# VH-VL binders against Mitochondrial Rho GTPase 3 (MIRO3), part 6

Target 1, 175 residues: Mitochondrial Rho GTPase 3 (MIRO3), of Arabidopsis thaliana (Mouse-ear cress) (q9ma88r425to599)
Amino acid sequence: RKVVQCFVFGPKNAGKSALLNQFIGRSYDDDSNNNNGSTDEHYAVNMVKEPGVISDTDKTLVLKEVRIKDDGFMLSKEALAACDVAIFIYDSSDEYSWNRAVDMLAEVATIAKDSGYVFPCLMVAAKTDLDPFPVAIQESTRVTQDIGIDAPIPISSKLGDVSNLFRKILTAAEN
Below, E stands for the ipSAE of ESMFold2; O stands for the ipSAE of OpenDDE; V2 stands for 0.75 times the mean of E and O plus 0.25 times the DockQ between their complexes.

## First folded at step 1 (VH-VL)

Design p12 (framework fv_pimurutamab; at its last look DockQ between E and O 0.04; V2 from the best seeds 0.00; counts 0 for: pae E 13.3 > 2, off the site)
Fold by ESMFold2-Fast, scan of step 1:
Structure p12 (fold): chain C 175 residues (1-175), chain A 120 residues (1-120), chain B 107 residues (1-107)
Amino acid sequence: as target 1 above (175 residues)
Amino acid sequence: EVQLVESGGGLVQPGGSLRLSCAASGFTFSSYYVHWVRQAPGKGLEWLGVIYTGGSTDYGNEFTSRFTISRDNAKNSLYLQMNSLRAEDTAVYYCARDLKWELPYYFDYWGQGTMVTVSS
Amino acid sequence: EIVLTQSPATLSLSPGERATLSCRASQSVRSYIHWYQQKPGQAPRLLIKYASQSISGIPARFSGSGSGTDFTLTISSLEPEDFAVYYCQQRYNWPLTFGGGTKVEIK
């Protein structure tokens, strides 16, 4: 079983902690064992089934929340060497949240390029249970297409739907 | 000093083609979304389309099949290719700058416009 | 598409008078309305963004208000240079649309 290190970026209030809390202590195909542990301050670990394959090929997915301060995020370029997949989560009901997440993606992509690191980047649209901004939906699709990454992946921690995101993280890590 | 200068307008016959240019200066062109907006004589403003920083585009519904927006960041230039022109395409064509970083889709700077006349 | 209806089509006033211009949207656009001024033979100029937010370099006599479907641009005391056409624009949904304009003309 391979361990996949997923770095979680996003502006304040984007839903990072809610995502990590929803992910902790759960197996992808757990049939509701009420197994939901507490978060370490920067990490969440879980077993996720390989997409389209029955158990024993499951991978261990580690989500690491990247700390944010007033002056950017507290992450060295050396720390990015451990990244297998980067996700950039934003509040889909807040266009400022989208702008900040895109800026963070651009910053991380620049550091990775300058350091010779290669890893897939995914945008994650959180709080999709709230009213969307239609212009932002189209813009987000165009911007991600231009950067060469997948269209934003919708999730709602409030509605409990994050399985699609986990599958896409594993798929991205393999490609 | 932010400037946008359109060019390429003129008289064209129905069914003809024309390419408009917009030259940008005084800002980092590659970092901005830019739009085309047109205005028929004596009429109001009509949004035509946008080009995002990476080159993807979106258009108003009536423009998708006949008009193409492109950009050349090395030349700080925006283009509008117009095909199958009709009399109702007669208008002043403006390019306009958009500030993505401050919540986009308002136009803080406009060019002076270039006149396209479609007539036999 | 979202239709913006501006009224009146023409507003005839004298310098020094207050001008009140209306923009109504066919559906809620929240606060995502911008206002532009266009003088004869010139390109449009941004006056107000997001219904009520001021723009650097725009005189304080211009103000905007409203939310949802009903928006107002107010010019507290008309100056000679304010006689122009004014357009509202929504950015809530695609395609971006402008109102038909209100011409403020000298009486």
Scores: ipSAE 0.438, ipTM 0.749, lowest interface PAE 2.9, mean pLDDT 83
Fold by OpenDDE, look of step 2:
Structure p12 (fold): chain C 175 residues (1-175), chain A 120 residues (1-120), chain B 107 residues (1-107)
Amino acid sequence: as target 1 above (175 residues)
Amino acid sequence: EVQLVESGGGLVQPGGSLRLSCAASGFTFSSYYVHWVRQAPGKGLEWLGVIYTGGSTDYGNEFTSRFTISRDNAKNSLYLQMNSLRAEDTAVYYCARDLKWELPYYFDYWGQGTMVTVSS
Amino acid sequence: EIVLTQSPATLSLSPGERATLSCRASQSVRSYIHWYQQKPGQAPRLLIKYASQSISGIPARFSGSGSGTDFTLTISSLEPEDFAVYYCQQRYNWPLTFGGGTKVEIK
């Protein structure tokens, strides 16, 4: 059985913890509730099943939340070596959240390049149940195109429409 | 110091073509979205279009058929190709800097503009 | 397209007086409104961003307020150099649009 390691990046209140909880079948929870100050790495492990596919081909996906320090984003080279795919989640209704996620993507990409690591990167537009402004949608698509990655994947943990994201993550890791 | 300098303006006959240039300096031009905005004499500002870092473009609806925006990052230059010019295209044409790899911000730097006069 | 209506078209005031300029959007643009100042023979200059946020280098006498459809630019006490045309711009939706401008002139 193939295990895929997915690193989950994103600013505060982007919905990282909520995504992890949803992945393991827990109820929706806002990132704001995870302020328990624990330095412990948060991760979620589950099997991803594809419709019409034999069960023995199921893949194990590990979502690992990367915590961000207030003084900036710092990720060690050694930690990044375990990454098979990286997702950058942001609140689609918050311009600051998008900007921060893009900064994180740029930083991770730089570290990976410098370290000789190659893995796919995906943008995830969270909280789509909230109203985005139209220019943001267009610009987010343009930015991702300009940097050579796929358009952001829209999700809403509140609405529970995240099933396609996990499959896309696995697909990206296989390419 | 961030600078944008427009050039290529002048007198042109109706139906003619003109290519404007905007030379950028003092910043990493390739990292920014850049826009064209025009202003007819004694009138307000009118947005013409934008070119993104990847080279894709968007235009005002009335300009898509006649105007083309392009860029040469190696030359730190922005261009506006104008075809089938009309008298109403008479204006000062400005280039303006927008955002760097982010959601849209604002036009923080403008050129001084170049005057285009369309007249018989 | 979103239409921005600025009023009044012309505002005649004396130095030291308070200037209040209005920008109304045909639909909600949230806070995605920017203000620009243009002096005669010059390019526009960014004055206020996102309805109310200050810009470095701009005097404190300039302030912005509003959300949704109604926005205001205020000059608390006019200086001689403030007599110019002011434009609002929306960045909520494509295409980008400007208001018609308000000319602040000396009385």
Scores: ipSAE 0.308, ipTM 0.763, lowest interface PAE 1.4, mean pLDDT 88
Fold by ESMFold2, look of step 2:
Structure p12 (fold): chain C 175 residues (1-175), chain A 120 residues (1-120), chain B 107 residues (1-107)
Amino acid sequence: as target 1 above (175 residues)
Amino acid sequence: EVQLVESGGGLVQPGGSLRLSCAASGFTFSSYYVHWVRQAPGKGLEWLGVIYTGGSTDYGNEFTSRFTISRDNAKNSLYLQMNSLRAEDTAVYYCARDLKWELPYYFDYWGQGTMVTVSS
Amino acid sequence: EIVLTQSPATLSLSPGERATLSCRASQSVRSYIHWYQQKPGQAPRLLIKYASQSISGIPARFSGSGSGTDFTLTISSLEPEDFAVYYCQQRYNWPLTFGGGTKVEIK
């Protein structure tokens, strides 16, 4: 499979748009454009290169940002039809952000189960350059184990080093 | 035993303010989303809003300017601040528990309600 | 805003009869409908989640069906304690909304 469709979920201001901008090599824009409760979808498409390998072995990764309306997040079965991997980004310095991301994961997982879709889900801990809450780290590991997913993948969008996340997304899609 | 107990209702003049409380017991309050729902006498149910574990909120379309939901996880308490009250706000006000580890937004436990009467 | 229309407004039935309560949404809500029972002077009680999923502690005579816009709550054989008002509630889109209720009354 050479093209991987990755849906990017998460609460407002968790870092979704910044991740997409880093993926295509643009500076991220942390200004919010959430208006009037509209849901917008933004795409980023790029190749993910393996070090020392010629470009004909690269995979194409499509990141699709799912933005929420001011009324909250709700998702239909039809929206998930193209999803190969779902990621759920949260602000690691904010317990509310974690709880909202877990609830989005639960919603997506239920819709996928009801629809017969099978795809992996990953949690992504953004803004790890801020001081995390140590108790929250232990609880997030336990909760992800109970749901049956890997422990959250740490990133900082402000530092610009997100290449490990993209490789983990592609690895998850292979299984 | 899961319990939710509302208090703070009463008679208020139009234009007045009132703060309702909901005391939670029998569960880990800080792990649950909680909602306010009201019911005017002889009428149906109306969702007012939700507060998340971190303190962020979502409201029904007509309630964002006059009503404020807050929580104190250390006291296992949920609050509804109501301002600029009108006769149409006369209702029984319920607090209701939501689940965190399933898709949310159904109400598995409800308080018994507190009556608010707004009368000139 | 998604409007839920419950019909009929009242059902007059005898104990032992089958009750069929309708909830129609103004747009598709897929299976994101929950059902509640409310007896006079009491708080609502959750009966059915996600259109058809059972709730622990709720008698088996309560069942739900439907998807999209049309939903049904069925009480297979009415007991005296089942005479109450029943509400549907959607969680498909904001704001969360309830139907106007169906009162199930004896006779």
Scores: ipSAE 0.007, ipTM 0.469, lowest interface PAE 13.3, mean pLDDT 78
ESMFold2 (binder alone), look of step 2: mean pLDDT 90; pTM 0.905

Design r01 (framework fv_rosmantuzumab)
Fold by ESMFold2-Fast, scan of step 1:
Structure r01 (fold): chain C 175 residues (1-175), chain A 120 residues (1-120), chain B 111 residues (1-111)
Amino acid sequence: as target 1 above (175 residues)
Amino acid sequence: QVQLVQSGAEVKKPGASVKVSCKASGYTFTSYYIHWVRQAPGQGLEWIGYINPSGGSTGYNQKFKNRVTMTRDTSTSTAYMELSRLRSEDTAVYYCARDRYYGSGYFDYWGQGTTLTVSS
Amino acid sequence: DIQMTQSPSSLSASVGDRVTITCKASQSVSYSGDSYMNWYQQKPGKAPKLLIYDASNLETGVPSRFSGSGSGTDFTLTISPVQAEDFATYYCQQSYSTPRTFGAGTKLELK
């Protein structure tokens, strides 16, 4: 069984807690390791077993929320070595949230490069049940293309539509 | 310990520009957004915009977009707000304020304010 | 833009009183259980000071006599019991959407 460690970044109020709650709710077995979260000083850990969309192979996906304190990310160099995929979640109805998530991605990419680590980065557009902020979809697509990542992945915790995100995380980790 | 110290009062004529500074100390300057908010005499608070001191990215209230520019100097931990084509209605106290948590949009520490008077 | 209607514009109180200030947003500033409404105190000649963030969270160093509540469009700031240092102007502010907007303020005056 392959374990995929996904680090979750995003500004305050971007919808990280809603995503983690939805992730727990989508657990496919009743194993205590799959539908419960745990926390330490830097991370909230949630696990789920989800069948692979392409390979029909059991996958274990771990979402680790990277906590933000007054002076930056609560993230050690050793912990970053364990990252298989980083996602950067933003509120799709707020331009400020988008700008901050892009800034976070740039910061994390710089830390990874300086540390010699390589992992895919994905932008996640949360709260897609709300009206989008007044920036053209082409703007967000252009920015992600310019920095060499996929277009933002939409989710809505209110509508329960998060399965495409988990599939894309698992696929990114395999490449 | 955390401090934001702003430049002194300015008196300008209509049509001029003003550049206000905000020097941060007691924390990692590049880890927090800086917002600018103004208050006209006897009036309420009005949000102008923000800058991310790390990358220099900015966002402005549409009301000010064609007249405001926000910059920073990371070597001196200083944020700047420049407002051009000044009008008498720009007479106000201008505050810089720190965004507490990455993108929260609420402000935990404020500068002391810079009084701008625009008169002929 | 989200418009903030704050009431009353002013009120008088005595030390020891319970005071309630209200703020109404023109659209919901809540999403999935979180509410993005903040409260500030401003004394004459001074910068605003954060009191309450995200509707009900007390800022560090702020006395427990201050509390916030509400969700959706309707929010309240309560001060109980009022102390002498609480006579100031109070502002609500939404952090849900850009541009950030403030209420017009409520001036709390000593009777």
Scores: ipSAE 0.116, ipTM 0.688, lowest interface PAE 5.7, mean pLDDT 81

Design r02 (framework fv_rosmantuzumab)
Fold by ESMFold2-Fast, scan of step 1:
Structure r02 (fold): chain C 175 residues (1-175), chain A 118 residues (1-118), chain B 111 residues (1-111)
Amino acid sequence: as target 1 above (175 residues)
Amino acid sequence: QVQLVQSGAEVKKPGASVKVSCKASGYTFTGYYIHWVRQAPGQGLEWIGYINPNSGGTGYNQKFKNRVTMTRDTSTSTAYMELSRLRSEDTAVYYCAREGWYRYFDYWGQGTTLTVSS
Amino acid sequence: DIQMTQSPSSLSASVGDRVTITCKASQSLLYSSDNYMNWYQQKPGKAPKLLIYAASSLQSGVPSRFSGSGSGTDFTLTISPVQAEDFATYYCQQYYSTPYTFGAGTKLELK
């Protein structure tokens, strides 16, 4: 059994709210870090029991949605100390969404390096069809390789299944 | 176009080891798990295990745990399955398969025939 | 291990028929609104081909005459109308828990 803190980044309309709503188990906005007067962060907490091929043990996943203002993220350097895995979600049909997500990853990587934090980063391609990946993914694959991270993980909110993404998040936290 | 191409047929004696390869193309090799499944002559499908090509992490069916090793080479986009201490009951066609988004096996290799006989 | 019991072991049909193949899991495969099971088709000398995933979702490129239904422990694959290229062996598979397990297969034969 292990607790995993996953920070969710992405530009407006990338699918962050849809992803959080789909995650297995309970999900609710929680301002528990406002205890003692701080109101600058949102949390979505999901408790998951997964008898999967990666692990036959129970897992607790805590998703922390990073607030966005004008497609820039709002997060203090100190808040990243709690991150076990960062995911960067983008709309796979929108070139601008991809560019914004890549910029956010670069910003987060810079902050982490400056602060001495280390955690895996994953790109998440939202609003994909189950057909073979769009041609745009070939270019995004080259970019992720150049940055030194995994290829984008596809999801579709219309199918209501994020099990593969959830599994890959847990695997990244373990490795 | 996604493709998994496996190495050729093998004939081994009992007690030997075999190493089967599975070369991936047409997609990002490190983005998808590779599973291995076998099928004995006239029988059904039996799952052996998986490898995460990105991390090298593996999971094996307990039946094979002490005899199977899965590895990969990211520079050639190739996954390998090595099975040791071979028995005649290991005679089968061995398939590699890609795990798709919903944990299904969406693309399969053509299969590698292994014959174990004295 | 989760047991997948498939029936019948074989059946004969003519082109144009409606056929059903059943698969029963030894425990529920339902988790968070999804049934963790798939259906595959295998022709002699060939690798299996994915037909249906998550019990009822049709794989891209698979003809709509194939459909999957069921939930929990009882699942059905329906082929209607059967065409000449559909005479093959069909397997159900669970991916709820490791080890992944398959049914013993159902051979669909031309009558």
Scores: ipSAE 0.000, ipTM 0.469, lowest interface PAE 16.9, mean pLDDT 77

Design r03 (framework fv_rosmantuzumab)
Fold by ESMFold2-Fast, scan of step 1:
Structure r03 (fold): chain C 175 residues (1-175), chain A 118 residues (1-118), chain B 111 residues (1-111)
Amino acid sequence: as target 1 above (175 residues)
Amino acid sequence: QVQLVQSGAEVKKPGASVKVSCKASGYTFTDYWIHWVRQAPGQGLEWIGYINPRSGGTGYNQKFKNRVTMTRDTSTSTAYMELSRLRSEDTAVYYCARDYLRGYFDYWGQGTTLTVSS
Amino acid sequence: DIQMTQSPSSLSASVGDRVTITCKASQSVDYYGTSYMNWYQQKPGKAPKLLIYAASSLQSGVPSRFSGSGSGTDFTLTISPVQAEDFATYYCQQSYSTPWTFGAGTKLELK
């Protein structure tokens, strides 16, 4: 409970690495000599305090980038056992990025259902300082409502506001 | 060896529906999107839509959205495209294609000829 | 929709020639350093075959006499030297934004 494992999914160039870098913490490549599976991983770790709680309830938030070869999606069901919150990030200026992130969410939701895992899913709209695609805007509200998740959470390197995302992750993890 | 094998030629009357199959082999079916593309006689290629075999999620070209439905059966590694309310203008060869990455169609089915008679 | 203008509609060549086919997109198909432009070859009665993806990447199994170049809106497929089996129809295709759109095709004919 003190450690919240957040898996970060998204197509190439969606902003996964930028999000991890903005988290202000440790980051390192998965370069073990164990010949680790078909999933590459990049981690960022930070300790986050819940507003208004005493210091002994502080949590460690771990953002784990799920990297996949050639923008394909390969994730074992065993790997998902460690997921407390799944984050699906997309480039809000790129229609393909939105479509791929939605498909990744559906893929992860299917694996979770088949495996009996329950964790919240959050959509993250990155690069909101760029010109968005109208189709992605129209679809984002409909899709998130239909799935029963919160509307996409906007972030931008220009605006630098990621605190709202972190609060929403902590809220989702507690429920 | 990667193969996409499609169902045989169809002859339909205007107003009917057609359902074309595309059976995949030689790779993990759920790892790659399947797209459908058609080609009218003597004409170029026209994209119809795609299906993600893992999730069942689909995306359709707006021109076909009201008439096309794409499905799949993961137990048989088969994708399907159903086109309804057929017109003579739907006479074409219909191809399924594997999406290696973002529209790079690296393997294609042999094509299914659809003739819509007047 | 992104419109693809492919030129010429047909061209005649002899074995050993260098030929170029051009494709122009109505808007940029570049995204973070990658140009989402692909080229296909189609022979009569056959399905299209991927030759080039991401503007300049040669598909495995495709001879090195095929090459692609360009970025933004303007792209070129080059065949050099042309071989007897290369007489076919060639199509460009953008995969930047849905719907995926193809050029009208270029028929390469023997002189």
Scores: ipSAE 0.069, ipTM 0.669, lowest interface PAE 5.3, mean pLDDT 81

Design r04 (framework fv_rosmantuzumab)
Fold by ESMFold2-Fast, scan of step 1:
Structure r04 (fold): chain C 175 residues (1-175), chain A 120 residues (1-120), chain B 111 residues (1-111)
Amino acid sequence: as target 1 above (175 residues)
Amino acid sequence: QVQLVQSGAEVKKPGASVKVSCKASGYTFTSYYIHWVRQAPGQGLEWIGYINPSGGSTGYNQKFKNRVTMTRDTSTSTAYMELSRLRSEDTAVYYCARGYDFWSGYFDYWGQGTTLTVSS
Amino acid sequence: DIQMTQSPSSLSASVGDRVTITCKASQSISYRGDSYMNWYQQKPGKAPKLLIYDASNLETGVPSRFSGSGSGTDFTLTISPVQAEDFATYYCQQYNSYPYTFGAGTKLELK
């Protein structure tokens, strides 16, 4: 089985915890009832099955939350060694959240280039059930085109959207 | 409940290496970073570095970068710090501490400390 | 490196007093309302104990007589009223930048 390490970046309240909770489900390691309890969760693992393939070809996806403060982004070169794909999640209704996620992507891409690591970077638009700012819509298409990144992947509270994100993450890691 | 238990006191000569252990219990070992902090006799605290037990990634204070190595064993929930080419200035109590995350940098549980004496 | 300067180095107080310990960072360790600094208490022969994280948040199990405030470069730890078990050394610490750095400590002594 192929293991894909996905590093999850994004500003506070962008939806990182919600994404990890949806990925692991309520019963993996700790129940959802215990997420506000004694243990902080910084990672989630699951097996993503491809339609029509047998179990020994299943891929294991690991989502690892990387917590960073707004202006205090000093990620070590060594920390990125295990990264197969990086996602940058932002609150699609918050222009500040978008700007911070773009800054994080630029910093991570620079560190990766300086260290000789190569992995895809994906923008993830969370909370698409909320109205996005018009500037964020225009900005997101322009910025992603300018930096050569795919358009942001939207996710909502629907499970189908999250499943689509997982598939895209695996696809990006294969390239 | 949550506890970090460190290995016993060490006495070393200049030029030697020391490896200190920190055994975690009462929580999911791979969910929290382990940091190492030292304190020379009668002095303040000095941060050495961290290890993420999940992926094994490390970050070191540049002052120690050429001499420190941090590792972990997830099967025994144990973190290790090895410091090489010891000098008398390395005489200190060495603490492991649980960090909230890789950037947040606050330490909610600490080991009891390991005393290292470096003398000829 | 960011230098954390604590003052005073030591102070004497009686049970029931209000004491204030200050910590000054050599450069700003705050951004948009968040301050990347913590306060610890250390008793002789013991490991430090987290009191306040992110400048003003009281750690679980820590008595409400401890409080933290400040932003930018200037931070304060207040203990009011001082109890017998509070006579210890207090350290501030920043995590805005690597390496993480601590203040030199403030020893709170019984008069």
Scores: ipSAE 0.000, ipTM 0.458, lowest interface PAE 17.2, mean pLDDT 78

Design z01 (framework fv_zilovertamab)
Fold by ESMFold2-Fast, scan of step 1:
Structure z01 (fold): chain C 175 residues (1-175), chain A 121 residues (1-121), chain B 107 residues (1-107)
Amino acid sequence: as target 1 above (175 residues)
Amino acid sequence: QVQLQESGPGLVKPSQTLSLTCTVSGYTFTSYYIHWVRQAPGQGLEWMGSINPSGGSTSYNQKFKDRLTISKDTSKNQVVLTMTNMDPVDTATYYCARGRYYYGSGYFDYWGHGTLVTVSS
Amino acid sequence: DIVMTQTPLSLPVTPGEPASISCRASQSVSSYLAWYQQKPGQAPRLLIYDASNRATGIPPRFSGSGYGTDFTLTINNIESEDAAYYFCQQRSNWPYTFGEGTKVEIK
């Protein structure tokens, strides 16, 4: 498809907002959501072009940050119908962050299964330029193998890491 | 009903190894994290570490990392805390506690009764 | 490590009075704070999680409030059975840390 909706999950301070800002060099709130109260949805949009590919095959990637309230995510079951790819971002130097991201993935996978929705899930290891816990590295490999998803995708302050993540998101959406 | 029960020796000599077992019942063992929390006489609570009984992954408080091991035996619905090089300052009541697997896994909704471990020569 | 400081450490109260216990974190823990009750010779019991949510089976006289670094546990119309130690706990960062505890004594 030409527009890919990527839902971004993760615990507080995992780097969700930083990823959105880094993705397009800016992010913005969607004030067009017409609710009884002032509703503000945080998302980032960019057009992703593969090197050497004709421009009419370019895709638009939308990263939509899923808000957290009371350590749970703020998302209705109906909203998941729009998800083409879910990513779960965690701070690779923080074992609490890893455990929360895995919990979120398990919850989202359960909701999707119960609702009949199918979309790929990817783990994203943020802040890989910090010192990760050795146990977290071993655990992340085991957990991703157990649940049948790819190993966590690292991102750091390097632009190349983020470009690789975007490419992987688009590839996952095609399958 | 959900129950957690600690068992192990009440007395340990300095430099010896402590082994405590937490046996759980009344729920699906692999669905909830098990944590170990201790309390020295007259002092507050201190989180030691946890295990995910589904896969066996562990997390430790850095203070104990070089001498603390938490393991599980799914066939017996048990979690075992092993701590080496016990010192008199490790004298405390040791609790196992259940955390949620999903959101709030760091909150402890059910606790064992606790077992007092005295470290003395 | 995040340091949790409770005040007061000892709180004598008369039955029927309200009681309030404060908990202060050395850095923001957002709403990731729980309160526990511990009676002599017993294990701790979860009262409040995520700053303001009552745990299952906890009477409505117990309530929690706060965000960031400052939190309060309130017991309205205290009963004799509420004599116990009360502890706050943060789960914002590893390691999880607890306050020193507040001893609530019935006069």
Scores: ipSAE 0.006, ipTM 0.494, lowest interface PAE 11.4, mean pLDDT 78

